# VH-VL binders against q0atu2, part 23

Target 1, 119 residues: q0atu2
Amino acid sequence: MLDKKARIRTSREYRNVFEKGKRLSGRFLIIYYVENALDNNRFGFITNKKIGMAVIRNRIKRQLRAIVREYQGQVKNKHDIVLVARAGIGKSSFEGMEKDYIAIMKKAGLFARNANKID

## First folded at step 14 (VH-VL)

Design ec1
Fold by OpenDDE, fold request of step 18:
Structure ec1 (fold): chain C 119 residues (1-119), chain A 119 residues (1-119), chain B 110 residues (1-110)
Amino acid sequence: as target 1 above (119 residues)
Amino acid sequence: EVQLVESGGGLVQPGGSLRLSCAASGFTLSSYGMNWVRQAPGKGLEWVSIIYEGGYTDYASWAKGRFTISRDNSKNTLYLQMNSLRAEDTAVYYCARGSEYEPYYFDLWGQGTLVTVSS
Amino acid sequence: AYDMTQSPSTLSASVGDRVTITCQASQSIDSYLAWYQQKPGKAPKLLIHKASSLESGVPSRFKGSGSGTEFTLTISSLQPDDFATYYCQQYDNYGYPELTFGGGTKVEIK
């Protein structure tokens, strides 16, 4: 689990990201991201019923949190980032999910320049 | 004031190569997702490629391997390198700016440059 | 890639007419649909994004509606300046982006 300070937790915080943030699409993920007034990043995760049953959604969310945690230190600060799982992600491998995350973060230019990014 | 201007189009033989340029003014090109969209004579619009704010690139399936999108931030210019050109590549090629919030719909277009592939 | 089917391909109408153009997506694209207007010899112009959000400067007679797989562009009262070709474009393709346009609808004078 991500540090509490690194999590988007309130509906208001999510709404702010959706309303004011930019949107990028990957194969398995959509991200909404917007600058925040903090010194750290916050991450949110959305899994809807289209991706599967609750157990699947929870698994996906857990996997996405793991991925985000792994690369968190390489992401430019001062961003609120919401990851929305797309249909089909439930059939993706963890590596596929990770690859998609990396790609979409590269699209957004959210990795720090000195980040040791794969691919 | 905000403008895109394509150049580099012309007549080329099948199998030939051509590099198109798109000069942006009034805004920073690298702050947006930039796209190439083409239109064959008398036909519809066809998306070719995108370069995201982060520098990541994507291509239409048919364009992969033959087309390369790039940009020069110092020149505020977008490029499309086209190789192994075919007659069916004959089209007006537009550079199109992705929206500030999403790079996937295009709020600014150049005038287009005509590429004619013919023996 | 998601297929976008526009209908009709050609539409003849008179000034003052109500014009409706439809765009059908092969799969649900939620509301991620844009409409463009293109005049002969000119670049396309963005009219609407997010299915129904009118771009700044676009006359209110243009209205976009729909979600999922069915979308419509309506011109409530066709003006002389509206004779053009219109394209829909989806930007919520599954997977890696394969942005696709409809085949276009040419609105011509009757």
Scores: ipSAE 0.833, ipTM 0.933, lowest interface PAE 0.5, mean pLDDT 94
Fold by ESMFold2, fold request of step 18:
Structure ec1 (fold): chain C 119 residues (1-119), chain A 119 residues (1-119), chain B 110 residues (1-110)
Amino acid sequence: as target 1 above (119 residues)
Amino acid sequence: EVQLVESGGGLVQPGGSLRLSCAASGFTLSSYGMNWVRQAPGKGLEWVSIIYEGGYTDYASWAKGRFTISRDNSKNTLYLQMNSLRAEDTAVYYCARGSEYEPYYFDLWGQGTLVTVSS
Amino acid sequence: AYDMTQSPSTLSASVGDRVTITCQASQSIDSYLAWYQQKPGKAPKLLIHKASSLESGVPSRFKGSGSGTEFTLTISSLQPDDFATYYCQQYDNYGYPELTFGGGTKVEIK
């Protein structure tokens, strides 16, 4: 789904985003984001035990990865971005998660200027 | 000037209905989580409901099924439809804007509108 | 949702006093707590978010602290403008979206 280069991989990388980054909350998602020193964006995904069993959490991660992949070409480069799933996200539709993602990414100013068609 | 102005409060008999309005000026209402919070005379604050940037809604458990939050983006106005009103719904009702970071704490409040439910 | 217990309910103090208001959550809310000030006949005013982050324009004599289940609002040197009712509010972003306020602390002239 996401290219290997576009993934946040280590605990240190996640910690950097949480400690140094900005945070924005939506209904189903929270994003943390910070500029990186790379040529590209990296994405990370967090689900916690309150969401449900591991099978449910893995399905939600796959859905979020699909959403990120769909819009990644519109995201401003050089950012590390972590998506945190809120409790209750399992009751949302895929469309609900997608709308939430678009809204909070716009509010964060992370979409490139040419993304006006999605506004 | 950035402000919120509530209207539509008044005296209503038990079992009756009332629609509250909240006109926003100086900002785009749909860019923020918008909330209703109430305060019974001489009592504390109680959260009622939210409408998120993307249009999804949530309610306090006691308000579900009786109250409906909505908005009209062309009028930049938030609404609260209150049905099956009870004496315990007597309160000042505030509209409140979620912060730029979190829809769940409120950095802008209206002046409030009084709803009195009495026979 | 989380129960918020605020104490004391009423506090009598003199100008210049240090006052401390306590807010206790029934379970951990990490640092997701806000403080509001409300004067009679007026809407609440946000003072602090995320337990300790002071809002722009709020005097530096106001200080929030705590995490987990125990939180405090301290006014280091009480001023005449500070006689008001103070409310804490939980906004845990990892839980369900039912927000809860404390019962309030009325700070009165001694």
Scores: ipSAE 0.219, ipTM 0.768, lowest interface PAE 4.7, mean pLDDT 88
Fold by OpenDDE, fold request of step 18:
Structure ec1 (fold): chain C 119 residues (1-119), chain A 119 residues (1-119), chain B 110 residues (1-110)
Amino acid sequence: as target 1 above (119 residues)
Amino acid sequence: EVQLVESGGGLVQPGGSLRLSCAASGFTLSSYGMNWVRQAPGKGLEWVSIIYEGGYTDYASWAKGRFTISRDNSKNTLYLQMNSLRAEDTAVYYCARGSEYEPYYFDLWGQGTLVTVSS
Amino acid sequence: AYDMTQSPSTLSASVGDRVTITCQASQSIDSYLAWYQQKPGKAPKLLIHKASSLESGVPSRFKGSGSGTEFTLTISSLQPDDFATYYCQQYDNYGYPELTFGGGTKVEIK
């Protein structure tokens, strides 16, 4: 589980990311990201009914948190990042989701230069 | 002040290769998602490829394997390597800057460079 | 790739006319649509993004509207400088499918 301080929690925090952040798209994910004034990254997760039933949405959210947790140490600091799950993600494997996350983060250039677990 | 200038276009035979260049002025190329978009004579616009801020690249399905997008940060220049050229590749090729907030729509364009593939 | 269909392909109008161009997406693209203006021998110029957000410097007579699969570009009062070809472009599902443009609408003098 992600540390509490590593999570976007308030509506205001989410709005700030959506309004001021950049947007990048992947096959299964969309990310919005913006620099924050903190010394750590915060992650938010958005799933909607297009993903599927509540059980599926919860599974997807759990999987995305796991992926983010796995790679969080390799992400450049001082960013708020919101992951929005796309409709087709429910049919994706965990590996597929992970691959998509890595690709999007590479697009954004959010991995640290010394990151070695992103292949 | 802020501009893109394409070069490298010309006449090539089918099966030939050509490398296009796009020199950026007034802004740092690597800070944006940069795109190539082409337009066949008298036809519409067609997206070719993108290189993201992070250096990640993507291509139109028809372009994969034959086209390669790259950049030289020291020269602030974007490139498009085109191989195995076909008559249907005849077009004006534009370099286009993705928006600061989203690289998928283009707020700055070069004047274009004409590539003619003909026997 | 998502198909973007513009209509009409060509329209003739006079200065002062209200002009409406439509763009239809084969699948919902929410509001992730851009409009471009292109004049002969020139590069396209971005007019609108996010379906309705005007770029800086674009005259207010240009208005973008719509969401989902139906979009419109309206020129409230056509000016001489507005005779050009206009393109819509979706960017909702970049790469999955790819970025795609409409076929264009040529606005010419009646």
Scores: ipSAE 0.834, ipTM 0.934, lowest interface PAE 0.5, mean pLDDT 94

Design jc11
Fold by OpenDDE, fold request of step 18:
Structure jc11 (fold): chain C 119 residues (1-119), chain A 123 residues (1-123), chain B 108 residues (1-108)
Amino acid sequence: as target 1 above (119 residues)
Amino acid sequence: QVQLVQSGAEVKKPGASVKVSCKASGYTFTEYWMHWAKQAPGQGLEWIGEINPDWGDTNYAQKFQGRVTMTRDTSISTAYMELSRLRSDDTAVYYCARDTGTLFYPTGHFDYWGQGTLVTVSS
Amino acid sequence: QIVLTQSPGTLSLSPGERATLSCRASQSVSSSYLHWYQQKPGQAPRLWIYEASSRATGIPDRFSGSGSGTDFTLTISRLEPEDFATYYCQQYESDPYTFGQGTKLEIK
């Protein structure tokens, strides 16, 4: 699990990201991202019933956390980033999800220049 | 239809704890922020805190920090508010309330409320 | 925190009259984050006006909300007997959520 400091935890924080953030869509994920006034990144996650049953949603949630943790050290600082799971993600593999995450994060320019695990 | 049904009235001694439940139905429990509010007898409304039912993240008003714990059981679409170290001024009706917007886009106003739970703290 | 001060504390009027309820914020609040609730004795609050000027579902058009910055108003153009209740304003411009102390609209 992500550190509390690295999580978007309040409704206001989520709202702020959705209102002021930029949106990019991938195959399985949509990201909303906005600069914050902190020296760290915060991540939020949105899942819904369109993804599938509770078992599927729980799996997706675990996988999303794992992916974010794996790459968080390579993400440019001072960003609030919300990951929205798309309906088709329930049928995706972990590798597919990871690939999609990397792709959209790259497109957003959110990875640090010296990031090497994403190549 | 959307319904929030809270647990029954409680009578507690000072220093004790109380745990109020709020069972949601008629919508996807994990897709809306759940809030709790306090209303002392004859007084106005006071926001206690919020919980993200999907992830369990909470945010409490400073006044209640250290004494309030909000949790949820997604398997039964139920939110809980536990208040510890009770004192007389905790006597109030406590409400759960749903954010009108989804987690995807919370609005900050509350469209559905529980019926309220009276908690009486007395020696 | 943002303090919302409602006035008057009690408003005594008769059916058919116009009611004006004030909600003043200690600092500027965006219209999107200012809301009103109605509460009757023994009942839970009910969302009444949201985003300063939008009526919630089922709310009669005799109710209107207006205002910006630090001054917001709930107006009832022509009071009906069922309108007598306590009204609360609420904000979430910043943490924490806060409510006004309420205005009790009672029948004269």
Scores: ipSAE 0.918, ipTM 0.958, lowest interface PAE 0.5, mean pLDDT 95
Fold by ESMFold2, fold request of step 18:
Structure jc11 (fold): chain C 119 residues (1-119), chain A 123 residues (1-123), chain B 108 residues (1-108)
Amino acid sequence: as target 1 above (119 residues)
Amino acid sequence: QVQLVQSGAEVKKPGASVKVSCKASGYTFTEYWMHWAKQAPGQGLEWIGEINPDWGDTNYAQKFQGRVTMTRDTSISTAYMELSRLRSDDTAVYYCARDTGTLFYPTGHFDYWGQGTLVTVSS
Amino acid sequence: QIVLTQSPGTLSLSPGERATLSCRASQSVSSSYLHWYQQKPGQAPRLWIYEASSRATGIPDRFSGSGSGTDFTLTISRLEPEDFATYYCQQYESDPYTFGQGTKLEIK
């Protein structure tokens, strides 16, 4: 589970990312990201009702947390990052979501210089 | 029709805890931030904190940090605010209120309020 | 945190008069993040003006909001009996999302 310091926890911070953030789309995810004034990253998540019923939604939420936790050490610091689940993510596999996350984070330039080794 | 219906009045002794509920209906509970505010008798409004009802993240005003806990049960569209180690100046009406915007684009103003819950702290 | 100071604390006026309620912030607040509520005794607050100058649904034209930076006002051009209430400003610039202490508008 992500540490409380690594979570976007306020409504105002979500709005800031929406208003000021850069946007990149993948197959299952959209990321919004903006530089923050901290020494660390913060992650937020947006999952809407269209993704599916409670069982599916809870699976997606659990898997997104796990993916972000797995790669958080490779993310350049000082960013607020919001992951938006796209329609159809409920039918994706963990591996599919993971590859999508890696691809969009690389395209955003958010992985550290050693991140090219991640497939 | 959007409604926020709060639990009934409570009388508590100093040192106890109280848990106020706020049941939402007429909208999708998990798509809007929920806020809580305090109004002591004859006093103004004081913001206590907020909860993301989907992901459960909370944020509290510093003066309540350590004494307040906000939770929710999405299966019954209900938000909760618990205040511990009660003291006499916690006597107040407590309100829940909904943000008019979405979780990702909140507006910071509140279009629907619960009816308020009077909490009285007396020995 | 941002402190909102409303003035006057109590404003005593007669129906038909013009009312001006002030809200001053301890730090700059974007007009997008300054809001006003009306509250009558025994009732929950009601959203009145949002984003400094926009009237909430059903709020009469006699109410207008203005201001920017640290100084915001709520103006009632011609008071009606139902307008006598307490008015609060609220900021959303930064958490904690504070309210002003209120201005009680009462009949003279």
Scores: ipSAE 0.883, ipTM 0.938, lowest interface PAE 0.5, mean pLDDT 93
Fold by OpenDDE, fold request of step 18:
Structure jc11 (fold): chain C 119 residues (1-119), chain A 123 residues (1-123), chain B 108 residues (1-108)
Amino acid sequence: as target 1 above (119 residues)
Amino acid sequence: QVQLVQSGAEVKKPGASVKVSCKASGYTFTEYWMHWAKQAPGQGLEWIGEINPDWGDTNYAQKFQGRVTMTRDTSISTAYMELSRLRSDDTAVYYCARDTGTLFYPTGHFDYWGQGTLVTVSS
Amino acid sequence: QIVLTQSPGTLSLSPGERATLSCRASQSVSSSYLHWYQQKPGQAPRLWIYEASSRATGIPDRFSGSGSGTDFTLTISRLEPEDFATYYCQQYESDPYTFGQGTKLEIK
């Protein structure tokens, strides 16, 4: 999993992202993002029973972490970002999820200018 | 209906550890923040910490840092609070409480509470 | 941390009277993050007023909450026998969650 420092870990932090952040919806993911006052990015994740049974949710959680970890170095600094899994994500492939993540993050302008894994 | 059922009363010696359980039912356990509070005899309420039951992330009050560990078993919708290196002033009723809002939309107030667990620390 | 100070510590009144409970914060608290609980002996706290002025489910109209900034008030227009209990205010404007020390409303 992501380092503790790279995670949104408290209810207040999630609330802050919800209250102050911008929202973008993809096919499988919704992201909420807001600038923070830190030198690092923090990621949060929201999954619920709508995406499927426990086995499916666990898979999705694992895959989301993997995707975020893979691209975190290419994300602009000083952001809190919450990923909300949509109901259809349970039937998605890893590649589909990854593609959706990249598309949403690009649309949000959250990737660094020198990012090279997002094409 | 929503219900939080805590484990029974505990009697411990100083220096020991205690682990209190809180079994949730009537709602999706992993979709709400779970909190723990302390109430010493005849005293007010004190917030101990919170846990994200879906991801296991925790946030503790500074006073309890280093001595409290909050965990959960999602397979049985149960939250746990373990307090170590017990001392006499840890004697209190401990409550689990659910945030009224969901994980992403926490409200910061608690709509459902466990019945409380008395922990007595004495030599 | 934000310290919530409730006053008075004990309030002795008779049924039918008006009760006014105060909760003062050491720093400004948004109304959205100030809440009240009722607790009776041997029972867990129960959410009573949330977001400063909204009554929780099943709470009678005689209860009302008001205030902003650092001063909040819980008012009971006409006390009923079942209203005698301890009331706590609580905030989550910032970490950590904190409670007031409580006001015990007792029968005179």
Scores: ipSAE 0.919, ipTM 0.958, lowest interface PAE 0.5, mean pLDDT 95
Fold by ESMFold2, look of step 14:
Structure jc11 (fold): chain C 119 residues (1-119), chain A 123 residues (1-123), chain B 108 residues (1-108)
Amino acid sequence: as target 1 above (119 residues)
Amino acid sequence: QVQLVQSGAEVKKPGASVKVSCKASGYTFTEYWMHWAKQAPGQGLEWIGEINPDWGDTNYAQKFQGRVTMTRDTSISTAYMELSRLRSDDTAVYYCARDTGTLFYPTGHFDYWGQGTLVTVSS
Amino acid sequence: QIVLTQSPGTLSLSPGERATLSCRASQSVSSSYLHWYQQKPGQAPRLWIYEASSRATGIPDRFSGSGSGTDFTLTISRLEPEDFATYYCQQYESDPYTFGQGTKLEIK
């Protein structure tokens, strides 16, 4: 899945994205994003108690990781990006969530027109 | 009322491992970063690391990397810290502490602390 | 990592006196990321001053914090018997989120 280098892992780094990042809302997701000083992108995730019961919550987490991994090759480098799950995400299908992600990432200008090569 | 209740004191031999628990109540466990700190006898506080209890991501002070593992069980609102290959200088009280702010806006100061767990490492 | 050096190590004073506790950082720390704790023997630390100068809930106004950059101060205008304890500063500027070694405020 996502390597340790591709994850936002510290509380201080999450705070930096909140404080400095641009915000863009979709139907099921909100993204916050800011340029970083690395050679790569890092992704963070915020899910909250309103999403639903444990089985639904675990499904959403798996699906968000899968979506990010699938499209990571299209994302412009050097960004820290936090995905915030909105309250209604528990009722979304995988495809609905995926479409929402694509739309907000395009609207944010985070997808590269000429996708970089990725292993 | 927010509470952090830690497991009881432990006596260990050098080379063993210890796992300290920290059970949270009175708040939503997965919404706040959890931190761990060490206080050796007669000494000050030393930060060990932090865990995102929702997603499980951890970050450790370099001094403890390779020997410390932080985990949690969200079904019982409990955080754990395991320290392996124990040495005599690991004798200390170990605390869990909660960040005052949320996962996305942590403040970096800790408003609630566990009561501490004494770990004694002796031959 | 950022080293926090507190001085003095031990401060011996009497009730009614003014106490000044110093915390010096090895690198600049934003006031938003410098915090103080009180600890009494056998007890966990308690958040006391946060963000350099804000008192935690229930902390008396005789306690004040100040400073910026590398130099921070905790001041107690008139010591009460319950104020004798060890005080720690802590930084959140960068991980590892270090504490100072403490100043023990003891009765003379």
Scores: ipSAE 0.853, ipTM 0.922, lowest interface PAE 0.5, mean pLDDT 92
Fold by OpenDDE, look of step 14:
Structure jc11 (fold): chain C 119 residues (1-119), chain A 123 residues (1-123), chain B 108 residues (1-108)
Amino acid sequence: as target 1 above (119 residues)
Amino acid sequence: QVQLVQSGAEVKKPGASVKVSCKASGYTFTEYWMHWAKQAPGQGLEWIGEINPDWGDTNYAQKFQGRVTMTRDTSISTAYMELSRLRSDDTAVYYCARDTGTLFYPTGHFDYWGQGTLVTVSS
Amino acid sequence: QIVLTQSPGTLSLSPGERATLSCRASQSVSSSYLHWYQQKPGQAPRLWIYEASSRATGIPDRFSGSGSGTDFTLTISRLEPEDFATYYCQQYESDPYTFGQGTKLEIK
């Protein structure tokens, strides 16, 4: 699991991202992102029942955390980013999910210039 | 037909712990922030904290930090608030309340409330 | 934290009269984050006015909310017997969530 400091944990923080953030949609993910006043990034996650049953949702949660953790060091600092899982994500492979994440994050311009794992 | 049903009244000794439950029905439990509030006898409302039922993340008022623990069991759509090291001034009715907005779009106001749980702390 | 001060503490009025309840914030609060609840003895609070001026579902037209910045008001144009209760304002402009101490509207 991500460090607490790297997570969006309060309702106010989520709302702030929604209200002030930009939105980009991928195949399996929608991201909302906004700059924060911190020295670190914070990630939030939204999964809903449309994704599938509890077992599927739990798997998706684990996979999303893994993906975010993997690329965390390559994301530009000072951002709050909420990942919203789309309904089709439950049938996606990890690789497909990862590819979608990378694509959407690139489109958002959230990766640092020196990021190497995203190519 | 959203409904929040809380556990029954509790009587505790100082220093003990109490765990109040709040069972949600009529909506998707994991899609709304759950809050807890305290109301001492004849007093106003006091916000205790909130929990993200989907991920389990919590945010507590500073006054209760270190003594309160909010948890949830998604399999039974139930939120829990545990208060430890009870004192006499913890005597109050405790409410669970749902944020009106969804998890990602919280509104900051509460549209559904539990019926309240009286916790009495006396020596 | 943002402190909400309600006034008066107790308001004694008769049915048919106009009631004006004040909620003053220690710092500016967006209307989006100021809300009102009604509570009757032995019952849980009930959302009454949200976002400063929007009536919750089922709330009569005689209730209205207004205000901005640090001053907010709940007004009952013509009191009905069922309106006598305690009213709380609540904010989430900033952490933590806070409530006013309440105004008890009692029958004269």
Scores: ipSAE 0.907, ipTM 0.954, lowest interface PAE 0.5, mean pLDDT 95

Design jc11
Fold by ESMFold2, fold request of step 18:
Structure jc11 (fold): chain C 119 residues (1-119), chain A 123 residues (1-123), chain B 108 residues (1-108)
Amino acid sequence: as target 1 above (119 residues)
Amino acid sequence: QVQLVQSGAEVKKPGASVKVSCKASGYTFTEYWMHWAKQAPGQGLEWIGEINPDWGDTNYAQKFQGRVTMTRDTSISTAYMELSRLRSDDTAVYYCARDTGTLFYPTGHFDYWGQGTLVTVSS
Amino acid sequence: QIVLTQSPGTLSLSPGERATLSCRASQSVSSSYLHWYQQKPGQAPRLWIYEASSRATGIPDRFSGSGSGTDFTLTISRLEPEDFATYYCQQYESDPYTFGQGTKLEIK
């Protein structure tokens, strides 16, 4: 589970990631990421109404939380990372979304060295 | 026509709790940060905290940490602020206010404010 | 936290005069994160100047904001009767997002 310590919880912190972060796009997700001054990672999420109606949006939110929770231990520390859901994410499967996340996190170099074989 | 309409005035005894509501209309509730501020009689404004109404994350000023809880119900576009273990210096008008920017690019200034809710703590 | 100190606490002037309201921060604040509000008795605050120098919608051009770092100013070039109110500065540089204590601009 993502505890409060591992969440971006303030508006000012979101703005910092937007302004200063590097951006990488996948099929369903975009990540923005920037080094922070902490000893841990923090994750944020941006899901707007364009991804679908409430039932679909709530499914996507649950799935994104689950994916980030699953791989959080493999992420190099000291990063603020915001996941932005692209408009087409509502049509993705969980497995498609998970594969997309792994690919863009590997491309960003955000997985720790012993995690470099994630597909 | 953007509107923030708050619940009515409340009179409470010390030690009680109060829950103030802020109903939004005229815009997409989940796309803007919501803030709460306190104004004691004859005093200035004091920021209490903020909530991401889409994901529910909150951030509180340290002096309110442990006594304040901010929540929302997206189905009725309503934000809530609950303050517990009330004391006399909690007597104030409480405002909700909307950030002008998006969740990912907030501006930190507030273009729409609720009308305020007077909470009186006496006896 | 960043403390905003406004001066003077009360400013007594006549219509037609120039008003200068000061806001001093305890730490540097980016101009993008310094904002001003007007409040009249019994009303919610109204956004007046944002990002140190930009007027909110409908705010007359007799109002101007300036400053950087720790020192910010709200100037009213020629006071009108409706300008007599309390003015607050606010910072968004870091949480908690504090307000100044206010300057009450009152008619002499």
Scores: ipSAE 0.882, ipTM 0.938, lowest interface PAE 0.5, mean pLDDT 93

